# Designs tried in a protein design chat: VH-VL binders against q9vp47r84to249. Part 2

Target 1, 166 residues: q9vp47r84to249
Amino acid sequence: APFLVCLLPMHEQIDPMSALEILKSCDSELVVENSPSGIVYINLPRFKQRFAFVTPPVGRGNELIALDYLKVCDTTLLLTTAAFGDDEIFDRWGQRIFNMMSAQGIPTPVVALMDLESINPKRRPAAKQAAQKVISKLLPEEKIMQLDTASEALNVMRRIGGQKKR
Below, E stands for the ipSAE of ESMFold2; O stands for the ipSAE of OpenDDE; V2 stands for 0.75 times the mean of E and O plus 0.25 times the DockQ between their complexes.

## First folded at step 1 (VH-VL)

Design n10 (framework fv_nisevokitug; at its last look DockQ between E and O 0.02; V2 from the best seeds 0.00; counts 0 for: pae E 15.8 > 2, placed apart)
Fold by ESMFold2, look of step 2:
Structure n10 (fold): chain C 166 residues (1-166), chain A 121 residues (1-121), chain B 108 residues (1-108)
Amino acid sequence: as target 1 above (166 residues)
Amino acid sequence: QVQLVQSGAEVKKPGSSVKVSCKASGGTFSSYAISWVRQAPGQGLEWMGGIIPIFGTANYAQKFQGRVTITADESTSTAYMELSSLRSEDTAVYYCARSEYWGDTYYMDVWGQGTLVTVSS
Amino acid sequence: SYELTQPPSVSVAPGQTARITCGANNIGSKSVHWYQQKAGQAPVLVVSDDSDRPSGIPERISGSNSGNTATLTISRVEAGDEADYYCQVWDSSSDHYVFGTGTKVTVL
């Protein structure tokens, strides 16, 4: 049975398919199967694992539906972005759904930070540090994982695959 | 543009409590640090405490520990400060102010208009 | 108990330079911020991180910080600069924001 992963945007401007394309690039031997239901299966022979990625509807009004996805998945990859500044790591909806996750006792998610390449190179280390500071207050044991390159995507997939299956 | 709008002036009796609201508009409220700063008549600025709404936890100046409760309601983008056991020396203008994130650059770039609290019998 | 000491007042003629000091032990190791408060108004940030100006603050207002003294400098002082000025730091040992004692700038 595949390892079921929820791709959850924490900002309305994040397209989860962009994140998925980066994840698909992590290994040359990776095999992808798209289902008619919208589930994306990724077989990653290097880890001897098969993943199933789902993306819930997000944004205002979708909080309960998104929570249902989170409850059924083995883990969640929280997608954050550096593109809109340090005060927009989670937008309003992302903050609400995170509070609901925490209240429900859902296991600790993996956190990705995207779009560091879209900001001034001189500011990237500070931007990553600021994002980590935000996440550390919410998830003190979790390091944010950058997700801009294929190498970073492989690290994210390894981290996901190391989570306990539900 | 980020703006902070505070509740109106209040007259209170000694021993009572006051709760001042600070409603934010613009920006991403949950990423703010909201501080409360007071200024007695003819006196300087005094930091009372603050909250980062993402975390829901507050930090208080030692002088006010036990008398001040600072909270935030993300759904209404509103922070609150409640000061209990009021004394005449608590007569002051109370400001809310925003800063962004923790770090060595902690400063308050947006201020509310202030709320006068007068404590008298 | 970290305290920022400012002179109570500074008087300056129009067109001259006002210098407002903020003294504390080893304040040069901290980031110092400055606020202007005109009568009956809320404070306004005029300098952040020792020397950075927020948008809309004229370049004639500048800051510096070294050793035990931070300084706010107002060149070519105008009547509109008459206000109270406060320095501010974050004190990591107490986890508190600390404001200076305040300086009233009077334009003669």
Scores: ipSAE 0.000, ipTM 0.471, lowest interface PAE 15.8, mean pLDDT 86
Fold by OpenDDE, look of step 2:
Structure n10 (fold): chain C 166 residues (1-166), chain A 121 residues (1-121), chain B 108 residues (1-108)
Amino acid sequence: as target 1 above (166 residues)
Amino acid sequence: QVQLVQSGAEVKKPGSSVKVSCKASGGTFSSYAISWVRQAPGQGLEWMGGIIPIFGTANYAQKFQGRVTITADESTSTAYMELSSLRSEDTAVYYCARSEYWGDTYYMDVWGQGTLVTVSS
Amino acid sequence: SYELTQPPSVSVAPGQTARITCGANNIGSKSVHWYQQKAGQAPVLVVSDDSDRPSGIPERISGSNSGNTATLTISRVEAGDEADYYCQVWDSSSDHYVFGTGTKVTVL
């Protein structure tokens, strides 16, 4: 069975499909399959692994739906962005859903930071630190993974693939 | 029943190359990955590398990087392992083994009979 | 590099239980597989995915994996169980198959 990964934005303005596109670029031999159900399958020959990505609806009122998605997923890829400022790593949606999923248990969390390359190069270190600070408070043992380039995407895939399935 | 049949024993001189073959029969070839594992006399198992024939994608253990070449021919259901610049330390039994290429299983369920490669002056 | 450590040897009397450990940092988070290798023969898969038993493998052979240790258990040991045993994982970080150092099981 493939690794079932939930793409979960921690900010309502994050498009999870943008993250998925970056992940799709991680390897030239990668094979993508789209299902009618909206599940995106990625076969990664390099790791001899298969992944299935799901994207629950986000925003106020969709919290319980998102939690249902997490119940069946092996991995939660928390999507964060540097694009909205250091004080907007998590918005109110992100904070709420995180609190809720923490209560029931988070499926093997992986945290990705997107759009770091979209900000001023001089601010990137500070932005990364700010994001890490937030994550450290919420997930003390987790380090953020950048997700802007194909190489970084490969690292994210590697981390997910290295996790034991639920 | 799926079988992997390897080529016969080899005797080589230092500095030369050896190419061992592994032919699959009794099942599908392209739907699996073939790994090469060697075992020096009295020593443990050591993974060398592997290939997914359908994609031609090969990966190698760091120790053998640049010295080993793994290939596959789908038309003959045969995988090959070539080791160059042979040393006395390369004296070992070389095994090919099958694993799935897609999925969540990373074990080797079918093994060849092994090929003894002796490197001596 | 990721390394799997096994005891070099385990001695057991017939009818007793042999336990072979495979140690590594957080090995419980990986799927561990076990191979039996009798003298002069190729390895044979005896346990897959921590505790699954392939067809043809006796129920006396079982596996477990948690924390930093995976264990292969052979109950009611017979003379035919004398062999070398290897644990194995796939390491995604290095994209390597990794074998344990191997354990020689001697039936007394």
Scores: ipSAE 0.006, ipTM 0.593, lowest interface PAE 9.6, mean pLDDT 92
Fold by ESMFold2-Fast, scan of step 1:
Structure n10 (fold): chain C 166 residues (1-166), chain A 121 residues (1-121), chain B 108 residues (1-108)
Amino acid sequence: as target 1 above (166 residues)
Amino acid sequence: QVQLVQSGAEVKKPGSSVKVSCKASGGTFSSYAISWVRQAPGQGLEWMGGIIPIFGTANYAQKFQGRVTITADESTSTAYMELSSLRSEDTAVYYCARSEYWGDTYYMDVWGQGTLVTVSS
Amino acid sequence: SYELTQPPSVSVAPGQTARITCGANNIGSKSVHWYQQKAGQAPVLVVSDDSDRPSGIPERISGSNSGNTATLTISRVEAGDEADYYCQVWDSSSDHYVFGTGTKVTVL
């Protein structure tokens, strides 16, 4: 069976399909298959692995649905963004769902930071530090991975594929 | 061992709607996709759409888009298929079937007993 | 518009072998599944992923898939094997299930 990955935006303005397009760029030989259920399958022959990506609805009122996604997935890719400033790596939705995940004992996720390429280079170190600080408050041993380029996407896919299946 | 039990046969007039239920027992309902497949008298199997109950995500075959609505209620382990604007050509046995949504082969391993819907004036 | 073509009927004597073909361009690159449907009953999965046999299915039923043809083979046929048989694949280009045209197996 493939690794089932939840793409969980930690900000309502993050489009998870944008993250998925970056992940698809990680290898010229990968095969993408869409399903009627809205799941996106990515077969990565390079790793001899198949991934299935699902995206829960986000925003107020969708907390329990998002938690249900997390309970059935093998891992979660938390999507954070630098596009809205250092104090808005998570919005209110992101803060809430992150705390709820921790309380329920959901397995340790992989964390991606998007949109660093879109901000002024001199601001990137501060944005990375702000994102890391938010994550480290709850997951002190987890390091944020950048997700903007094909090579970074390959590193994220490798990290996900290296995790234990439920 | 999971079982899918469907609601009973229905007779409907053209232009009306029908809602068929599919209740799962003996296994985990919310972790699987539920598909709806119909079979007109003397004809083959035709996929209409499916839903992943735990995610609430439904997808429909193009032919039925706009007429079919597939929903699920996790608290009762029941999936529903509602078909509107019924025509005589919709007379068929309607089946629900279970599949793993993270598997890469898309087969249906458990089937309901079927519900006969007859559309006649 | 991917279509799976099956012969409409196959007649076989008890104890002999029935072979049901499922034809389509490059079907060998897809995973083929087979369902058995007896009169008045729901379909039952009898072969998954080309050749895997679900628990409870007799070893007399087997499958293969290569090139442009997938085949369901029923050896040592019994009266209880009389049924309609459907092959099925997932068509990623249309994003839906594709069932074969069906084959009626008659045991006489």
Scores: ipSAE 0.006, ipTM 0.544, lowest interface PAE 10.4, mean pLDDT 85
ESMFold2 (binder alone), look of step 2: mean pLDDT 92; pTM 0.948

Design n2 (framework fv_nisevokitug)
Fold by ESMFold2-Fast, scan of step 1:
Parts: C-alpha cells; sequence; structure tokens
Structure n2 (fold): chain C 166 residues (1-166), chain A 121 residues (1-121), chain B 108 residues (1-108)
C-alpha cells in the first residue's frame, strides 16, 4: 500500500495543487496516477516508495471532514506561507484545524513553507524566521522545510518517506 | 506579454446591476489571482474583492459584502465582477488587477485599462 | 479597520526631491507597495516590498519603511513624475488589500 499523505493547507488561500506540482518536480522519472476519487499517486523509484496524496476540503464548516482525512493518513504535510504577513502564517482555518488535530493526538506532521520566492529577497530571512517561530510555538521540535524548488521538493519527499507508517 | 483587457463603458439606472469582464492574455490565467479595485471621480483606489480562479474562492471587502459577486471562467481566461443594487455613488472606474501565484500575493503587477460605470437616472 | 494616511498633495520644483509618506500603526512590520497613476490611466506599480523597483522604473524612485511611516522618495523630479501616488498593504487581520488615501504630486 502506498504511504498516504494528507496535504493540509493551514491557510485557505494556499493551493494544495500548487504544492503537488512542486513535489512532482522532484524527479524526472516519477510516475503519476490520478484516481477518479481525487487521490494522486506518485511512484518514486529512486526511494522505492509509493505515495498517495489526498486533499481534504478546507475552510469554515469542513473541520470534521478534514479531521476524518487526517485520521486515515500515515502522515500530514502542513502547507504554510508567509506571503500574507508574519501574523497570518496560520489563518483562522489553520488555527482552528490545528487545535482540533492536536486535541485528537494526530501524529507529528511535516511542515512546508511555500512562497518565499514570491516575497522580496531582503524580507525572506525575516519571513522564514517568523514562520519558524509560529511553528516552534505550536510544535516545539519541528523545523519547517522550504518548498519552492525541485531540490527542496526532493528533501520534503525524503522526509515524508522516512515517517513510520501508522 | 501579459495584459488584462476589460469590457467597455456602461450606463446604468439606480437599482440595476452591472457585470464587468476582465480577459487575461499572455500568461496562465489559473496561476494568478484577480482583484477588482474601483475609483470614484476624483477619489482614491478602493479594493472590492478578488478571486483565485483555481480555487473558485472569492473574497470581498466588507463594504461590498452582499452586493458584489466575483467569478472566473478558466476556459476563456476571464474574470467577472457583478455589482447589484446600483446607486449614484457607485459611479466609478472599475479596474481588474493581477497578483502572482495560485494564492493572492501582496501587490498588483498588472492592471486592466479600467471600465467606466455611470449610474444615472 | 487598518487605514493608510497620505498627505493630500506635494508640490515640488523640477530637479528637487519629493517625499510622500504613508502612515499607519506599525506599518514597518508590513510590506508596502507603491503605485503611480497618471491622469486618465490605470495605476502602475513603481515600488514593491518596501524598496524593490520593478523592471523599467528609474533609480530616482525609491522606497523605505520603518516604524509607523513608509516613504516614497522621488529624486531629481521631472515633469513626467506628476501623478497621483498610492501606498498599499495587505491587512491579514481583515483579509483585505488596503490602499492609502493618495497623494497628488504637482511639478511646478
Amino acid sequence: as target 1 above (166 residues)
Amino acid sequence: QVQLVQSGAEVKKPGSSVKVSCKASGGTFSSYAISWVRQAPGQGLEWMGGIIPIFGTANYAQKFQGRVTITADESTSTAYMELSSLRSEDTAVYYCARSRGYYPTKYFDYWGQGTLVTVSS
Amino acid sequence: SYELTQPPSVSVAPGQTARITCGANNIGSKSVHWYQQKAGQAPVLVVSDDSDRPSGIPERISGSNSGNTATLTISRVEAGDEADYYCQVWDSSSDHYVFGTGTKVTVL
């Protein structure tokens, strides 16, 4: 069975399909299969690993459905961005769903930071530090991973593949 | 090159609705967010709302909540802004403006030419 | 609601420096963008992310942002700089783009 990953935006303006396109760029030999149910399968021969990506509905009213997705997945990739400012790494949706998943005891996720390339190069170090500060307050031992380039995507895939299946 | 081309000027009666279009060319339409910004004669710029076409999600300024509807048709690379219950105070030039990426970014890099909407009896 | 305050007008002689302020509480923690609008035309981005210049914008135009004030500086002003200028931020607390009140720059 493939390693089942939930792509969970922590801001409702984040497009999880954009994250998937970046992840698919990590290896030229990837085999991608799209299922009618909306699951995206990625076979990564380099790691001898199969991944299945699912994206729950996001936004107000979808919290319980998103939690159901999280409960069946082997891990979750939290998608964050600093593009909306240091005070909105998690929007209201992100704050609410994170509190709910923490209360349920969902396993420690992998955290990706997107969109650093979309902000002023001079602001990027401060933006990255602000995002890390938010993540560290919520997940003290977790370090954010940048997700903008193919090489960064490969590192994220390696990190995900190293998680223990549950 | 990237350009945003808007529909032509309109004259409307109070209480009616107007629908303005913004056709994007020269880039992948779905890779960008489109906002609508208006400017009344002699006044400043006022953000009305925006849409991220790939999500189908629209976000509106409080002042226009309930009167404005922003939609997008990816097949024609066109965004629309419909404003209902028009009043004379809605007389303005309406601009569409693009922000980068599949998510809204903080600034607008390209603007449409503007559409004058006149509300008169 | 978060509001960006600009002076209504700035008058400057050719060759001198025009400074346009954009004031708001703790605006230095936000990224400020600036637009130039000439009569009868759409706005044009002239400064992004506090101090970056888009391609094609002259080096005479620069920006800064700290504390409660962001500033657009136009050095060696030319007649062609006469326009309305607007600052802009994203206000995450309201999920809104916010424009400044605008400043009319007159080159006398």
Scores: ipSAE 0.006, ipTM 0.476, lowest interface PAE 14.4, mean pLDDT 84

Design n3 (framework fv_nisevokitug)
Fold by ESMFold2-Fast, scan of step 1:
Structure n3 (fold): chain C 166 residues (1-166), chain A 121 residues (1-121), chain B 108 residues (1-108)
Amino acid sequence: as target 1 above (166 residues)
Amino acid sequence: QVQLVQSGAEVKKPGSSVKVSCKASGGTFSSYAISWVRQAPGQGLEWMGGIIPIFGTANYAQKFQGRVTITADESTSTAYMELSSLRSEDTAVYYCARDSPYRGWYAFDIWGQGTLVTVSS
Amino acid sequence: SYELTQPPSVSVAPGQTARITCGANNIGSKSVHWYQQKAGQAPVLVVSDDSDRPSGIPERISGSNSGNTATLTISRVEAGDEADYYCQVWDSSSDHYVFGTGTKVTVL
């Protein structure tokens, strides 16, 4: 059976489809199957694994629906962005949904940081460190993973595939 | 344990619609998908479609596309199958069954008891 | 449209082995599931993913799948094994579940 992954934006301005396109770039031999149900299946031969990605609705009023998605998933890929500055790694939606899902128990989290390429190259290390500090306060043992390139996407897929399924 | 309990037998006239219910008990309704499979008298099993209740998304067999509607109500842990424009050939036992295609689990491990729908003039 | 072909009937004596085939082009590349249906009852899953036996199903029932043929094997057949048997796959090209034509097993 595939790993069922929830692509959960921690900022309302993050498009999870953009993250998914980067993840699809991780291997020239992967097979993508889109289901009528809106689920995206990725078969990754390198890991002998199949992944299923789902994206809940985001923003005010969608909290309970997002939590319902999380109850079914094996892993949560928390999407963060450097595009809006160090103060908005988690926006108000991100803070709220994280607090709610923490109360219910979180499917094994993996944290990705996108859009670091949009930052002045000289400031990228500092921006990544600032994001890591935010994440470390919420998930002390979790290391943030950059998600901008194909090689970084492969590392994220490997991290997800190393988790135990429910 | 998990059970699927369906509504009772129906007798319908050609051209009408029928709506069959499937109530899940003893487990978490939102964790699985529900499919509908029918069996005409003396015939084999035929998949009609299914729904993933937590996503609200339904998928239909091409033969029934446009005539079947599958819905779910999580507040009552109930899935529904509505078949319109009924014909005598739609006389069959209709089963609901649990699957989980979003997890790559394409087997039906728990089945409802079946609902006989008879279409006659 | 992908189709699974089964023999319409199989007759077997008590204590012997019944073999039910499910034929389709390259079915060995798909996961095959098997259901037992007794008269007036709902189907029961007896083999999943080619050869995995669900809890509560006797060891006498087993499955295999290779090339163009999947097989359900019932060893040391008992009267209670008399039923209709259906194979089933999920066809990714159509995003549909496909059932076999069904086999009636008679124990004589």
Scores: ipSAE 0.007, ipTM 0.581, lowest interface PAE 8.5, mean pLDDT 86

Design n4 (framework fv_nisevokitug; at its last look DockQ between E and O 0.73; V2 from the best seeds 0.00; counts 0 for: pae E 9.6 > 2)
Fold by ESMFold2, look of step 2:
Formats: sequence, structure tokens, C-alpha cells
Structure n4 (fold): chain C 166 residues (1-166), chain A 121 residues (1-121), chain B 108 residues (1-108)
Amino acid sequence: as target 1 above (166 residues)
Amino acid sequence: QVQLVQSGAEVKKPGSSVKVSCKASGGTFSSYAISWVRQAPGQGLEWMGGIIPIFGTANYAQKFQGRVTITADESTSTAYMELSSLRSEDTAVYYCARTGYLRSPYYFDYWGQGTLVTVSS
Amino acid sequence: SYELTQPPSVSVAPGQTARITCGANNIGSKSVHWYQQKAGQAPVLVVSDDSDRPSGIPERISGSNSGNTATLTISRVEAGDEADYYCQVWDSSSDHYVFGTGTKVTVL
């Protein structure tokens, strides 16, 4: 049975397919199988693990549907972006869905920060620190994981695969 | 312990419809896809279609497109298969069977006990 | 359109080995699953993903899949192995589950 992962954008303008493409790049021997329902299965021989990635609809009006995805998944990868500034780590949608997720007792998610490489290099350390500060207030023991490169993707896959199944 | 319990046997006239129920217990209904598979007397297994309760998506085998309607009621953890315009050739045992569509999408790990539908004049 | 062909019957003496084939073009690229159906009963999964055995299925039942043929092997056949056996795949081109034609195993 695959380890079921929800890819959840915490900002409406994040494309979860971009994150998934980066995750697919983590290993040259990785095997991908796309299903008709939009589930992406990834067999990662290095970890002797199979993953299934689901991407809920996001944005206003999709809160209950997204929550249904969260309730059935083994873990969630929260997708954040550095592209829109420090006060846009969670937009209004992201704040709402996180509050609902927390109220339902869903297991602690893994948090990724994307698009740091699209920012002026001189600002990257400060942008990462600002994102971590936002996450530390909500998830005090969680360290935000950068997700821009293949090696970072491998680290994220290892972290996800180390979570407990529901 | 996962169980699928189907409604009882039915005798129908040609041209009528039948609706068979499949109640799931012992697991999460939303994450398990329910398929319908029939078996005419002395014949093999034939997939008719299935539904994915969490996504609301139904899928039908080409042979049955237009005659079969598959639905699910999450509040009762029950899937339904309705076959219309019945003919004698539709006499069969009808099974519901489960996949973990999100987790185990490719094979049927649990089967209902079967429902005999007899179509006779 | 994707068809899985099985021999209609196999006869085997107790203690011998039964081999049930499931033939289709390039079936070796697909995951093949096998079901046992005893008279008057629902099917039971006995092999998944070519060779994996669910809990409670004896080790003498095994599967393999390569080229154009998948094979279910029952070693040291017992009277209780008398049943119909079906192979099954998921066909991604049609989004259909496809069952084989079925094989009746008779224990002599």
C-alpha cells in the first residue's frame, strides 16, 4: 500500500504541480504512474517506498472538500512560497484551512518553502528566516524545508516517508 | 474486520430494473472505491463499473454504459448499483468488491457475499 | 478490448503441481492479481502484484509474470484447492478492470 500524501497549497497562487515536478526529480530511478483521478503514484526504490500524492482543490469554497482530503491522507505537505513576501506565507485561504486542519486533530504536517531561488540572493536568508518565524508560531517543533532543487526534494521525500501512517 | 453486506436475492421481469445495495463496515467508506462485478451461471467474472465516494466519480464498463447507474451514500456507508431494461441474459450473481482507491487501487481485497438476480418471464 | 486468456480447465492429482496461465500481449508490464472462487462462494484474493501473497494464503500458492504470460502455481495440491481461478489487471487505456476467462481446477 502507498504512503498517501496531500499536497496542500497555503497560498491560492501556488501550483502544486510545480512542487510535484520538483519531487519527481529527486532520484533518476524514480518511477511515476499517473492515474485518471489525478493521483500521482511514485515508487522510490532508494527508500523501498511507494507514495501516492493527491492535490485537493483550493481557494474559497473548497474548504470542506480539502478537509476531506486531509482526513484520509497519512500526512500533508504544506506548500508555502517566498515569491510574494513575508506576509504572504499563508494567504487568507491558507490561514482558514490550517485552522480547520488543527481543529480536526490531523497529524503534524511537513512544511516546504518554494521559490526561494527566484528571490534576490541577498534577501534569501532573511526570507527563509521570516517564513520559519511564521511556521514556528503555528508548529513550534517543525522546521521549514526548502523545496527548489532535486537534493532538497530528496530530503522532503525522506521526511514524508518517515511519518507514521494513519 | 472489513465487511461488505449486500441486499437479498431478487426475481425480476424482463424490461424492469433492479437496485442492489452494498453496505460497508469495519473501515473508512470514503477512501474505498466500490466496484460491481457480475457472474452469469456457469460463466466468469465481469466488471460492470465502480464509484469513488470521496471524489464522487463513477466509472462504467463500455458494455453497461447507459444501463447501469452506480451511486454511494456516505451517511449510510452504502453503495448502490441499478441495472435497467433487464433481459434474461442479466440473470447473474452481482458482487460488490472493494479497492483502496487511494491506497490499493488495482485489486479487490474484499468482496460482498453476492446477490442473485433472476430475470424470468 | 484488452483480453486475458486462461485455459478453461486444469486437472491435477493430489500432491502434484497445478499451473494456471493468464495470457495477454505484454502482460509482463502489468501487475497481475489472482482470485480463487470455490463453488457457491465469493472470490478470494490469493495473489496480488504478480507474486505477493495476502495473509492467510499458504506459501504453496505462488505467482509469476513475464513477457506475455502470468502464471499461478499451486504446489502440493489438496482437495481444498478445487476451485475456479481468475487473473485480473487494471487497464489504464480504458480505465477498466479486466478479468481473465477463468480456469476450473479439478483435483483427481
Scores: ipSAE 0.006, ipTM 0.568, lowest interface PAE 9.6, mean pLDDT 87
Fold by ESMFold2-Fast, scan of step 1:
Structure n4 (fold): chain C 166 residues (1-166), chain A 121 residues (1-121), chain B 108 residues (1-108)
Amino acid sequence: as target 1 above (166 residues)
Amino acid sequence: QVQLVQSGAEVKKPGSSVKVSCKASGGTFSSYAISWVRQAPGQGLEWMGGIIPIFGTANYAQKFQGRVTITADESTSTAYMELSSLRSEDTAVYYCARTGYLRSPYYFDYWGQGTLVTVSS
Amino acid sequence: SYELTQPPSVSVAPGQTARITCGANNIGSKSVHWYQQKAGQAPVLVVSDDSDRPSGIPERISGSNSGNTATLTISRVEAGDEADYYCQVWDSSSDHYVFGTGTKVTVL
């Protein structure tokens, strides 16, 4: 049975397919298969796990549809980015959907931060702290994971696979 | 028992549209994906597209892109397939068929009885 | 375009064995499913995932898949086995469900 993961952008300008490409780089033995339903299956032999990734529509008016995806998934990978500055880790869509998730008791997600490697090294700690601060307002026990390299992707996949199935 | 019940036969003129329904009974509509497969008289089976009702997202075979729209209404447990700009070549029996979306998404385990759509001038 | 080729027809006497092939390049790397369609009726799944038999399908019906050929085997054929048979795969490269060309099994 595959572990069903929702890739949820917390900023409308994040392309969830770019995050998925990074995740695919985590292991050379990884097998990818697109499914009839638009679900992307990733078989990760080293973990003896099969993952299924789905991406909801994002942006104004898509909140209820996104919540429907979240309710049927085993876990959610929240995608955040440092590309737009420390004060825009979440955009308005991200803030709204995050509050709605929290209000409805959706299981604790895994949070990824992208684009840190493209930022001046001196700015990275502040950007990561800004992202952590936003998440910690509603999920104080959740630690943000960096997602830019294959090694980081492997850590994210391991974290996702460690969640309980619904 | 799981049952997919389709709307009745239709006769349409070229250039018109047809909307066929498929009502799920005996099972949980929100737990499965529904596809549409057609069969022209004396011909084989051809997949047109499908939808996962709980997600509301549909995917279509390239041949039917722009002409077919597949929707689902969870409140009535009914999936729909609308085909526009009908031609005589669209004369066929149209089936709805069920797949899993997490488990066993690759085959059709239950089929509706079929709806004959005849396109004639 | 990935295409599943089946023989157009197979004739078999009652009590004999019918074999229906489904050919495609490297089809053994895919899972093949089989459907039976009797005249005027909807298709019925008779084999899933190469060789799994759904509940209610007789043991006389079996499947295999290797290399470039998948095969549906119907042993001890009965009149009620007369039908069209279709193989089917999911082709992930084109994101399509692909059905075979179909085989008409006649029991005489």
Scores: ipSAE 0.046, ipTM 0.652, lowest interface PAE 6.6, mean pLDDT 87
Fold by OpenDDE, look of step 2:
Structure n4 (fold): chain C 166 residues (1-166), chain A 121 residues (1-121), chain B 108 residues (1-108)
Amino acid sequence: as target 1 above (166 residues)
Amino acid sequence: QVQLVQSGAEVKKPGSSVKVSCKASGGTFSSYAISWVRQAPGQGLEWMGGIIPIFGTANYAQKFQGRVTITADESTSTAYMELSSLRSEDTAVYYCARTGYLRSPYYFDYWGQGTLVTVSS
Amino acid sequence: SYELTQPPSVSVAPGQTARITCGANNIGSKSVHWYQQKAGQAPVLVVSDDSDRPSGIPERISGSNSGNTATLTISRVEAGDEADYYCQVWDSSSDHYVFGTGTKVTVL
């Protein structure tokens, strides 16, 4: 059975499909199946693993729906971005949904940092550190993973594939 | 063990509607889709449609679009299939089946016992 | 629409091997699943994803898939193997589940 992964933006301005496109680029032999239901299935022959990606609706009023998605998922891929500055790793939506999902239990979280390559190269280390600092407070044992390149995407897929299924 | 238990046999007149239920137990209802597959006497299996309870969305085979309605009640772990404008050709055994729609959308791993629907004047 | 073609019937003597084919264009690129349906009973999944065997299914039953043909193989056939067998695929573009035409296996 595939790993069921919930793509969960921690900022309303993050497009989860952008993350998915990066993930799709991780390997040239990757096979994608798009369901009309919105579920995206990925077969990664390199790992001999399959993945299923779902994206709950985000924003005010969609918290309970998102939580329902999480109840059935193996992994929560928390999507963050470096594009909005050090103080906006999580917006109000992100903070709210994080609090709520923390209360019921978070499926094996993986935290991805997007758009790091979009900022000044000299600021990238500091930005990543700032993001990690925020994440460390919320998820003390999680190390943030960059998600800008195909290589990084492969690492994220590897991380997910290495987790124990629920 | 996962079990799907369907409602009893139905006898209906042409033009009427039938609603069949399928109660799931022994597994996680919201993690899977419930599909409906029918089989006319002496014929093969035909997929009608399915529902993903957690999403609240149903999809239908083109053949039955507009005539079939599939719903689910998560609180009771029960799925329903309603077929309207019944014809004699709708006489069949109707099965519900579990589909790993979120995890494995490819096959049906558990089946109900079937519900015979007879349409006759 | 995607269509799966099976032989209407296969006859086999006890102890012999039965092979049931499922044909379609480039079916080898799809995951094929097989169901056994005994008389008066609901279908039972016997092979998933071309060659995976669900729990409780005897090792005598196996599957393969390549090119334009998927095959269900039942070795050392027993009287209890007499049933209808259906192949099945999922079409991602239409989100439809497609069953084969079915094969009646008769044990002589």
Scores: ipSAE 0.022, ipTM 0.710, lowest interface PAE 4.9, mean pLDDT 93
ESMFold2 (binder alone), look of step 2: mean pLDDT 91; pTM 0.937

